VHH binders against SET domain-containing protein 9 (SETD9). Designs and how they scored, part 1

Every score and structure here is a prediction.

Target 1, 299 residues: SET domain-containing protein 9 (SETD9), of Homo sapiens (Human) (q8ne22)
Amino acid sequence: MPGRLLRGLWQRWRRYKYRFVPWIALNLSHNPRTLRYVPEESKDKVISDEDVLGTLLKVFQALFLNDFNKQSEILSMLPESVKSKYQDLLAVEHQGVKLLENRHQQQSTFKPEEILYKTLGFSVAQATSSLISAGKGVFVTKGLVPKGAVVSMYPGTVYQKYEPIFFQSIGNPFIFRCLDGVLIDGNDKGISKVVYRSCNGRDRLGPLKMSDSTWLTSEIHNPLAVGQYVNNCSNDRAANVCYQEFDVPAVFPIELKQYLPNIAYSYDKQSPLRCVVLVALRDINQGEELFSNYYTIVS
Positions, changes and structure headers below are counted from each chain's first letter, unless a header gives other numbers; Kabat numbers aren't used for antibody chains.
F, E and O are the ipSAE of ESMFold2-Fast, ESMFold2 and OpenDDE, as the mean of both directions, binder to target and target to binder. V2 is 0.75 times the mean of E and O plus 0.25 times the DockQ between their complexes.
[cut] marks letters that were taken out.
Atom coordinates printed by the task and the answers are left out, and those that the model quotes come from them; centres of patches stay.

## First folded at step 5 (VHH; from f01 with G35S T98R)

Design f02
Fold by ESMFold2, look of step 8:
Structure f02 (fold): chain B 299 residues (1-299), chain A 119 residues (1-119)
Amino acid sequence: as target 1 above (299 residues)
Amino acid sequence: QVQLQESGGGLVQPGGSLRLSCAASGFTFSDYSMSWVRQAPEKGLEWVSAITGSGGDTYYKDSVKGRFTVSRDNAKNTLYLQMNSLKPEDAAQYYCARYTEGSDYFDYRGQGTQVTVSS
């Protein structure tokens, strides 16, 4: 069968990315390691990993239930315990609206940002930054963010320590460097976008998605996945969020992995998937822009 | 050039067994998750089973779980579906598929192989 133009381009990209590995490795040897400065009296973790996990599961489950009509195919692939969990929650709604031919073509689904608001009591979104020179920023668009809330996630392809990075990713301003050398490429354009899509296609099993790729589009399904646009603090803008690293546990519900905006570059099961969340350092009011504390130290 | 070719279909009695094969070429087979999908007359494509690139994880539609087994041999670039205890409801054209992101559930699929279950 002749391939579609887009499929042909993705096929060529998969071949291409491995042919440039030696050049990228050479360039990495000339870049000093980026080090995030954290004084002993200051810690990156404001809340426990259990609290981060609990928040993500709560939001992702709410997003899944909101999209249930489109998710029913996924449920057919899953264990009965998972299937019955969601069928019990929605049994009345499905039985009461069984007559699909009488549908008014109106969906009962809410927009993802409204689900975020209903779940956490606030919403966030991209907008033009209050810093003229910064371009985009992230704002609290509705509600109040309490201290310790998870307000955003840093999306992107996750590279383990010493894994090769493609040439287009070197010098990339959206590279997040974790404390242990893990890198997250949060660039939603160019070759970074193509690499993420290639990894997502590698791991996809029919309707079962193992990561969220919608952060690369105009129709974001996980509204938390805007963290790459949170601007750094400055003398004139105090930080109101911090980054917190989180490893996804092996027991993470498989049907909710479609909302994780991260995917491992290498396909193996030895390392947990690294995610980075942004956590509120104080209460943040509606209309405020998010600013993070992120330093690079050349060692 | 990417090629997927299914084989092993045929006519079987209820309760019988068939083993489907899918020969893959033109791409690095072990880098891709693969699926078996099927299409009965007048029905759309129905997902049946899936397997990760390494073969370490397998997934099944509830109606075939315990009866069907998906496997792959990455050294031979071949995907398999062992179908036991076949029912008339399993009669369909079976395809192996390679998937990518988008509204399309596959970026390549084979020509398919017919499974017929006489009742």
Scores: ipSAE 0.007, ipTM 0.354, lowest interface PAE 9.5, mean pLDDT 75
Fold by OpenDDE, look of step 8:
Structure f02 (fold): chain B 299 residues (1-299), chain A 119 residues (1-119)
Amino acid sequence: as target 1 above (299 residues)
Amino acid sequence: QVQLQESGGGLVQPGGSLRLSCAASGFTFSDYSMSWVRQAPEKGLEWVSAITGSGGDTYYKDSVKGRFTVSRDNAKNTLYLQMNSLKPEDAAQYYCARYTEGSDYFDYRGQGTQVTVSS
């Protein structure tokens, strides 16, 4: 009889492809209702990579335009065609604002959360979780999140399966495990923070930032970079979002990389940068807290 | 202690060439992207070129594209800037520099080497 239980646990472990390191998983009370069942590996993705990319580009471009005055050095590094593109986009935005506000030329910089709302029709932010003792959570602050929308990104240092993460993993509840064994350390404190900053500094090219480090601070530039604070669903609160892996394509605009909240631990640029986005499983209303399933079982 | 020492500056005629070097010590050189920056008289610090730690990616200011080439030898802990077709507007004190994450300023910069372009 004990052997069947162990085999069941082992099978479950083998099927356990996603999210927190095993030691965290072992400490979590396994409620079968909190498990996400994916019948096929191919169905793990709720939306296409193209849709993910499209969303990210849309948001990041909007952020870039909002902070355009601060991007002069970066712009100087870009081809004229790219510069012209952004100038054209700004011109259109200004024309739209002039039509709406009849007000003077002050390029009003908006908060990143406001940009998100204007761009996607909703905004998200961190707040105290509705769950007792859960700490921080993520809420829809404005608008309606439609089913299939990217609602957040899981920030952090990306480790390949062969890379050592031992020290960073000790007592770290913010380690995310991808299906292929890639790990993301989303901890914004301690050694994790130091490692991320170090890697980010390593990859920086003068004024060109190759990743976002602001998620480590109180001044977040990418409002989506809060995914590490999305809590697990409960019996009383069903998951309304899921995790989805996304590899950043090589053609990703270099001027927009400054908003990517992930950095590779190693210098090996041969592998695409892995990101994890959170995708809405249903329509989510304003004021609702985001909940995911920490445990995904791929049958 | 982190040290950066530039060399190779000098006086050249317009259209001439110079090769700058930066010797780095006190840190793992290959772990850091490096930049060349310059400061002309009565002008602010200007970014010129950058190269990743591995040397795989290089970037240039538009005004120097096609004329300047940044490279590095990690085995020698040395950063290079080949400057061809020099113009009077390129005259400046040139520095090699390293960035600290999250900062808009250089955490370390050398003493610089003077480049003068005159007929």
Scores: ipSAE 0.007, ipTM 0.282, lowest interface PAE 9.7, mean pLDDT 83

## First folded at step 8 (VHH; from f02 with D31Y S54E)

Design f10
Fold by OpenDDE, look of step 8:
Structure f10 (fold): chain B 299 residues (1-299), chain A 119 residues (1-119)
Amino acid sequence: as target 1 above (299 residues)
Amino acid sequence: QVQLQESGGGLVQPGGSLRLSCAASGFTFSYYSMSWVRQAPEKGLEWVSAITGEGGDTYYKDSVKGRFTVSRDNAKNTLYLQMNSLKPEDAAQYYCARYTEGSDYFDYRGQGTQVTVSS
């Protein structure tokens, strides 16, 4: 009898698409109600990769334009066609603002959260969780999150399935595991932070940053890069977001990579960079905390 | 080929100071965050300190905070660890270390330099 139960547990474990490191998972009280069930792998994605990409590009472009005055070195490395594109976009934005604000041309740089709100119609930020002893959580701070919207990104160092991360995983509650075994270390402290910084430096191309490291600091440039603080749903609080894997395409604009909150552990980038986004399962109102399913079972 | 070579270890009395150096070659030194790790007898490898490639950020194990200072000279491809107020528990083989692909731990390390703290 005990053997069947163990086999059943093992089989269930193998079906988990999204999970944290096993030793952490074992310490979590498993409530079946907190599990996300996906009937087919094809149904795992709530939105298309194209939609994910479109959203990210939209947000990152807006961030880039907002910080345009700080991008001079990066711009110097870009083709003239790309430079012209951004100049045109800025011109349009300024014309729109001039129409609204007759007054002082001070190119007021907005906070990243404000840019997010202007771009997507909502903003998110980390705050103290409504759950007792949960620590940090992520909230919708402004606006309404529509169903299917990308609401956050899970930041961190990306490890391929064959790249063990034993040292980094010790006592680390921020290890996210994809279905294919890819791991993301979303810890912003300790050795995890050091590793991310190291990799980030490694991949830097002069002034061109190939990933965002600001999520490791108090001054976040990408306001979506807070997904590691999204708490698990409970019996009383249903999940309103889910995790979705996204591989960054090779055609991703190089000037916008500075906002990607993920970096590959491996130097030899034979595989696309894996990102994990959080997608809204329903409309989420202002003031609501985001809750996900830490455990997704694909049947 | 990546090479790391530590130096500067020795015997000191409790409360004494040492300055460790690590000469790096075979890679773009300034692009990599570097770490100091140590291994005491019958203990596992432990992380001690790290510094970002550009030297802008430094990190320390709690037990060495305020006593140890990591720095680097990228022009010389050299990593440093100034160790002040040394304690017996700091005695270990100290390694300069870097992360690379497929590593469970720091897989690029030097041969290490021995630090002994004894009265």
Scores: ipSAE 0.000, ipTM 0.244, lowest interface PAE 10.9, mean pLDDT 82
Fold by ESMFold2, look of step 8:
Structure f10 (fold): chain B 299 residues (1-299), chain A 119 residues (1-119)
Amino acid sequence: as target 1 above (299 residues)
Amino acid sequence: QVQLQESGGGLVQPGGSLRLSCAASGFTFSYYSMSWVRQAPEKGLEWVSAITGEGGDTYYKDSVKGRFTVSRDNAKNTLYLQMNSLKPEDAAQYYCARYTEGSDYFDYRGQGTQVTVSS
């Protein structure tokens, strides 16, 4: 059982990591770190937290309805008022046709990118960057992005200020630093990937997934979760998106948490989950690459 | 090594009650959300209930809501399922379990404990 071996090794590493924290902390204090930094100009929000929340709920509900036939166990856990809400939403989407009478027609699945397009009027995806030697970038693949739209999310494991981020931080170009010192590790490889997946399994409540782990794969379920591949602006590539921090409110629908591409490292979970969205600074045309105002720090 | 051991099953009449226990070892129990799942003969695994690591939030399949109560004692590394008003359709092998990353299958579960409901 490959999952059992990986989990066993990860749990042993997790225990030994904390048992030897003084040694690891001393060793890390002498090694450089790579961090991405939110500049002071990003402190001003382009759109309200309410608008961010509204957009995420709209997209996540559309993704949930697209996979409705696979959500039956989750639905069985929800209050009847919430189940009725989704049945009403399906009726509006399908012009009142009964779901049970035309299961295949009523439950057809679109690709996540198409759901994003149908919901927001645009889609994004990763591809080879237009910058020499930058590797991957993120492009508007369909439609037009209006100024102020939420266009992407920065995925990864979230570390509170003063939480240990040891070997994950060494030479890791996907560490994102929030204004208050919260870190997000958006690396989809190596130990970062293992840590994220372990936290995802730790928090899973039966059929309820508490975060999206598919951003770590080639077939992502949340098409917004590509923000770690958005490259920094340059002199000849002005920024067209900015970062905006967002704390997930307690009222967030539990059945939609499966699309949040972030998970807290701490088992405690008394702090709200930090997410980071990317917001369009101007209208962005089909075919354009996204560029953000951030930079890497060696500390 | 992660170990989960269920106990408390038995034979009861319809309307009766049982309390299942699951002793956990080999991991930091309080860090993990836990689930109860069950399997009737010749049927697949069915999720029944789940509880968060500190026990603040609980979730139930519709067919057991109001009849079953999941709880945990993190000082004793023990998960519980109080089953009241048992019905014949509740008869199954019951397991406590942890989910694994990226899988619909449990990484760790015990040997299970049998619940039989007959009249």
Scores: ipSAE 0.540, ipTM 0.818, lowest interface PAE 1.9, mean pLDDT 80

## First folded at step 9 (VHH)

Design r2
Fold by ESMFold2, look of step 10:
Structure r2 (fold): chain B 299 residues (1-299), chain A 117 residues (1-117)
Amino acid sequence: as target 1 above (299 residues)
Amino acid sequence: EVQLVESGGGLVQPGRSLTLSCAASGFTFDYYSYGWYRQAPGKQRELVAAITSGDTLYADSVKGRFTISRDNAKNSIYLQMNSLRPEDTALYYCAKYTEGSDYFDYWGQGTQVTVSS
């Protein structure tokens, strides 16, 4: 076999293995002595579903207020109590802007990454990975990520256990497999992109968007929605985040659903929308790349 | 070729009812969500009602008076307008929401509704 050809195939395999689906990696590591039983109700969660929800609501509300002038049709559909809440929050924001006008040029809209920083104390973004041949990765670009923080979301179309995915699963390294068999296709190109956009338009209810489609573009509105580019850990790169599954509760504010980077392939009112967040396993400093684990580790 | 054809508009007295219809063709009807918009002279176009496969949404000004519905077998969307008021006078458009766009829907030609004596 020519060395050029074998090296090319090896490089393709190396890129693929750094994006291995966590559940598949568990199956490849079959050793009963290293695995503890963890009941499904425990789910190996680092933080509570309440804490995940609270963080997402805090970030999404901040993103909504930053784009308030673009939300006029959505606001017209909201109950008066909800409109009043945002008008009060916006009034506080305008007082802060007025106090700064004597010293600065006006700044009416912040980039989503800056809103993330102002809200959580850190920001993340995709960039060229520090791993040779891994392609893209995700880095802490500003601030400090505390242990237990939600640092990213895994975007994509959500397929229930028995739904067809032919077609999109062939050669697709961005398939995330949840513990219960739910699949998330995080590929932002090709057929995967087309399917996500079709589902997004299908579920749109007037001005109310039921998911975020901007993670498919160069100008994302939810800066957390870069999780499909987080590489897995290796001998030289210890994991600093883990995946955590989250079902969106029925109480989730309808005006904030526009920031959820997931949408169900089939319209199924019996199942909540599945999301996956990435949660920090330790404090993560500015400049560090995120690396995920795919295993429940038993000491 | 995407086509939306509105019908059912006309002149009607205040307090009466009118049903608008929109016939869709040139695409798979079931794959999309739809809405009725209206525009009165000198005013901006506004959403009246929207519908997906299972959910509806109404502007506050028409809640309780207007009902949107769809019939997938006939590839049609309807707007039942009850208790009509002079303020409902407008050109009514049927719209199809397009993937990847917030405000640039495909529109029909519109059907005029005039509420007056």
Scores: ipSAE 0.343, ipTM 0.717, lowest interface PAE 3.0, mean pLDDT 79
Fold by OpenDDE, look of step 9:
Structure r2 (fold): chain B 299 residues (1-299), chain A 117 residues (1-117)
Amino acid sequence: as target 1 above (299 residues)
Amino acid sequence: EVQLVESGGGLVQPGRSLTLSCAASGFTFDYYSYGWYRQAPGKQRELVAAITSGDTLYADSVKGRFTISRDNAKNSIYLQMNSLRPEDTALYYCAKYTEGSDYFDYWGQGTQVTVSS
């Protein structure tokens, strides 16, 4: 009986070691390709914050429009200028579809992945990793990811450096550490899930969701919110994406916050919400698995 | 058991003010967001105002007239209603967010507000 338990634990370890930060750190000497060297001046940015924001807004707006019929309560709380904006966008979209498909297409709701593909020219999804015992990975399912594109977001609860994360960190391979010490817990199970949901509920403003919690479920509304399942690169598997930190600006549309897969552990109006996106380091073809370089060395 | 108890409703003349209160119990008050809803006869329930730890939201119909507030020490939510109008006549409900729900789904029994000359 004890042997089966140990085997189970070992199997679990094998699955998580590729994401477990301490393990990766200990094995850095054996995996030089896992290190990214970034000049101090660049602050580890591959693309500009403006580009990140632009991409997110584009995707989130597309998602919002796709689910427009479900957004009636949200819309009722928004200024007329914002309502009009979305109406105009819908009108344009319908005109474009009419021109292309001559089809009286009733506003058919598309799957989030399809919206992603239509918006960015590619889609991503979780699947079994090509790495033995790595568990889940993230793949380009359709289209071509261009170099410099935002390909995913790392979901989870955001902890400041001074905030306690002890219990959540135990055995948690989904802790992401930012350069400034901010931590993101991307675990979709157990205590981590409970904490995220609690914070999400705390910050709920009537019909306005201030974060996406669907990444904790099988029905993901933000198809980018799968970054926690991106495996680290190895000597045999070169990184094709990198992590990039992004602070959500105060001017971020409130109706689109429902797609942000991050929530702050502590409610602080003065601090911007930290997000982490994954950015393509090269063109990535359909069918390729995403691999990240986890460690950034600032020189 | 989660409980929300509304009070402060009544009959008032147009232009007058009224303050609604909601007392919450059975849960940790600080961890949740809250709102006021109202339902007029023959109409659907509508959100009037919502409040988190630091943000508020108002329906356009009440914006500038109503103020939602909370007192964590008293486990209470308030709705200050100024410049009341006949169209504000409704049963007013205090609401609490429920985890896993897309909407507020805990309600009190409501308090009747009637605005009439």
Scores: ipSAE 0.498, ipTM 0.806, lowest interface PAE 1.1, mean pLDDT 85

## First folded at step 11 (VHH; from s3 with S35N)

Design t1
Fold by OpenDDE, look of step 11:
Structure t1 (fold): chain B 299 residues (1-299), chain A 119 residues (1-119)
Amino acid sequence: as target 1 above (299 residues)
Amino acid sequence: QVQLQESGGGLVQPGGSLRLSCAASGFTFDYYSMNWVRQAPEKGLEWVSAITGEGGDTYYKDSVKGRFTVSRDNAKNTLYLQMNSLKPEDAAQYYCAKYTEGSDYFDYRGQGTQVTVSS
């Protein structure tokens, strides 16, 4: 009996160590490729915030249109100008499809990954990592990821630097630390899951979901919301993506917030919602696993 | 323990007005978006209105827009629904409700208050 428990613990540790910050820190000297050097804080961003926003809006809008039939209640809550916008977009899409497929095919809802592929030219998904004992990884499943593309989002509850995260952080390999000390808990289990769901419920406005909680389930609505499973690079596996912080602007469409995989722990309307996206450092081919730099050093 | 207690329902004639109140306790009221939902006989639970924690944004079902006004007093931990120009189709049990996420149903709601609209 004790042997099975120890084996289980050991297996868990083998998976955990790749994400365990202290372990990574201790081994940084042995894994120099895990470090990203940025000369200035202002240069930490690989792509502009505008480009990030543009990409997210493009993807989220496509998702919204794909399941438009489910959005009737939300639409009824929106200004007429916004409703008209989406109607126009749908009309254009239908015309495009009619031109291509002479068939009256009922607008079949596509899977989120298919929408991602149609929108950005690539798709990503979780699968078993190529790294031994790493558990899950994220792969390009279809298409080519171009350099500079947003390839994923790091989901989770967002904590300000001053907010207590002690209990949530214990044994949690899915804590992401931003440069300014903001933390994101990307754990989809246990207390982390409960906290995220609670916060999401806190902010919900009837039919309007103010964040995506589907990343906590097997049926994800935002296919980008898998960034917590991106493994760190190693000496053998060079990073092909990096983390980039993004603050959601106040003018972000409210109907699209349902796809944001982040929620603020504290109810502070004055602070923008922090998101972290993963950006491709190079072209990434179909079938490749995503690997990130774990540490960014700003000199 | 989260507690919600609705009041202010009653019998009104078409075109009449009612003001519903909801007393909230057991949670930090001003942090939570709050909702009004209603259930008419032989109908499912229907969302009516929502208000953000700080009260800055309000949302309404189309059928009640211009007639209903949601508000809140965070100092008193109270949610309000002013209902004007009531119609027979507005007759229902009205609930103050809070989401906890995980279902399409409100996890927390009070006992409700009955609104009857009849000539």
Scores: ipSAE 0.771, ipTM 0.907, lowest interface PAE 0.6, mean pLDDT 87
Fold by ESMFold2, look of step 11:
Structure t1 (fold): chain B 299 residues (1-299), chain A 119 residues (1-119)
Amino acid sequence: as target 1 above (299 residues)
Amino acid sequence: QVQLQESGGGLVQPGGSLRLSCAASGFTFDYYSMNWVRQAPEKGLEWVSAITGEGGDTYYKDSVKGRFTVSRDNAKNTLYLQMNSLKPEDAAQYYCAKYTEGSDYFDYRGQGTQVTVSS
């Protein structure tokens, strides 16, 4: 190999090493706030678990109906009462019974972000942060977010207390630590991506996916699943969202689990799947970037 | 290294019964949900049934509900499909399958086992 090319690559590695690695290692070892910790918000909770569940069901149901043509194999696994529910919902949302009688030949499929807007009155997406040096952020792209709304979800593989996250936790700024020690790895690259995909395939039941893996791709099906890119608040940017933990209840509709951007690392039927939502602390206008509440770490 | 060996197929009269087996090796069997899929001549693969890793929940394609029963014995690394009230439309090559890491397609091995239903 040319020594000039190797020295150029080595110089870029040295520049990357000094710029990122010491800060990440220092913060992960001594300051869990970069580990995205929620010590108090889930205890007081801005909105009830019932309100979180209701919002997720409403959004996921709308996403399911928007893509109904591609759900036929999943529908074949469901009881007739559930199939009838979706046919009734389609009649209300998609132009009534006459189109169903004329055969389902045409369906206008909206983008997931538009479905979010039609369902909640607002939409969010990732884009370059308003902080010049911060990389990606999450913005309200359409509509107005009312105080108390669920705005986003923190995706990733869920590890129970003391499960092995070795190795992927080293230098990983997307680790979220819940109050009880549950960890969520929201990194969409490298080993973290591979582990999430493996768990998704492990649990897949024919056409039925037990989690959303599309947050790892360029074609995101659940537009809420961008929470790992919400930047922390700072002196220059006040928080407008906070994190809130949510355990998925056992009665959660099986056909809607394909939109949950979380999956358990180990197969443990006794523990509910942990999710984390981001909840608006105030009304948030179109065009604003989301910034999460400041964590306080007391030890 | 993943190996799936299907057996138990054969010729059966309409209304008859057949029990398929799938011996698994090369992976931690009880960690994975397992599936039965089938392929009739000149048709694509069709999902038939699935069972969770520790056998807690079972799922079936509508056309086989009430007639087929999926089960597993994790101590023997074996998946089963009990097929009752067989119909001519059930005739196919049957495979056991699991999904592969990072893939949306079924990952199945072996040659399958033929089920023929005729009068």
Scores: ipSAE 0.486, ipTM 0.803, lowest interface PAE 2.3, mean pLDDT 79

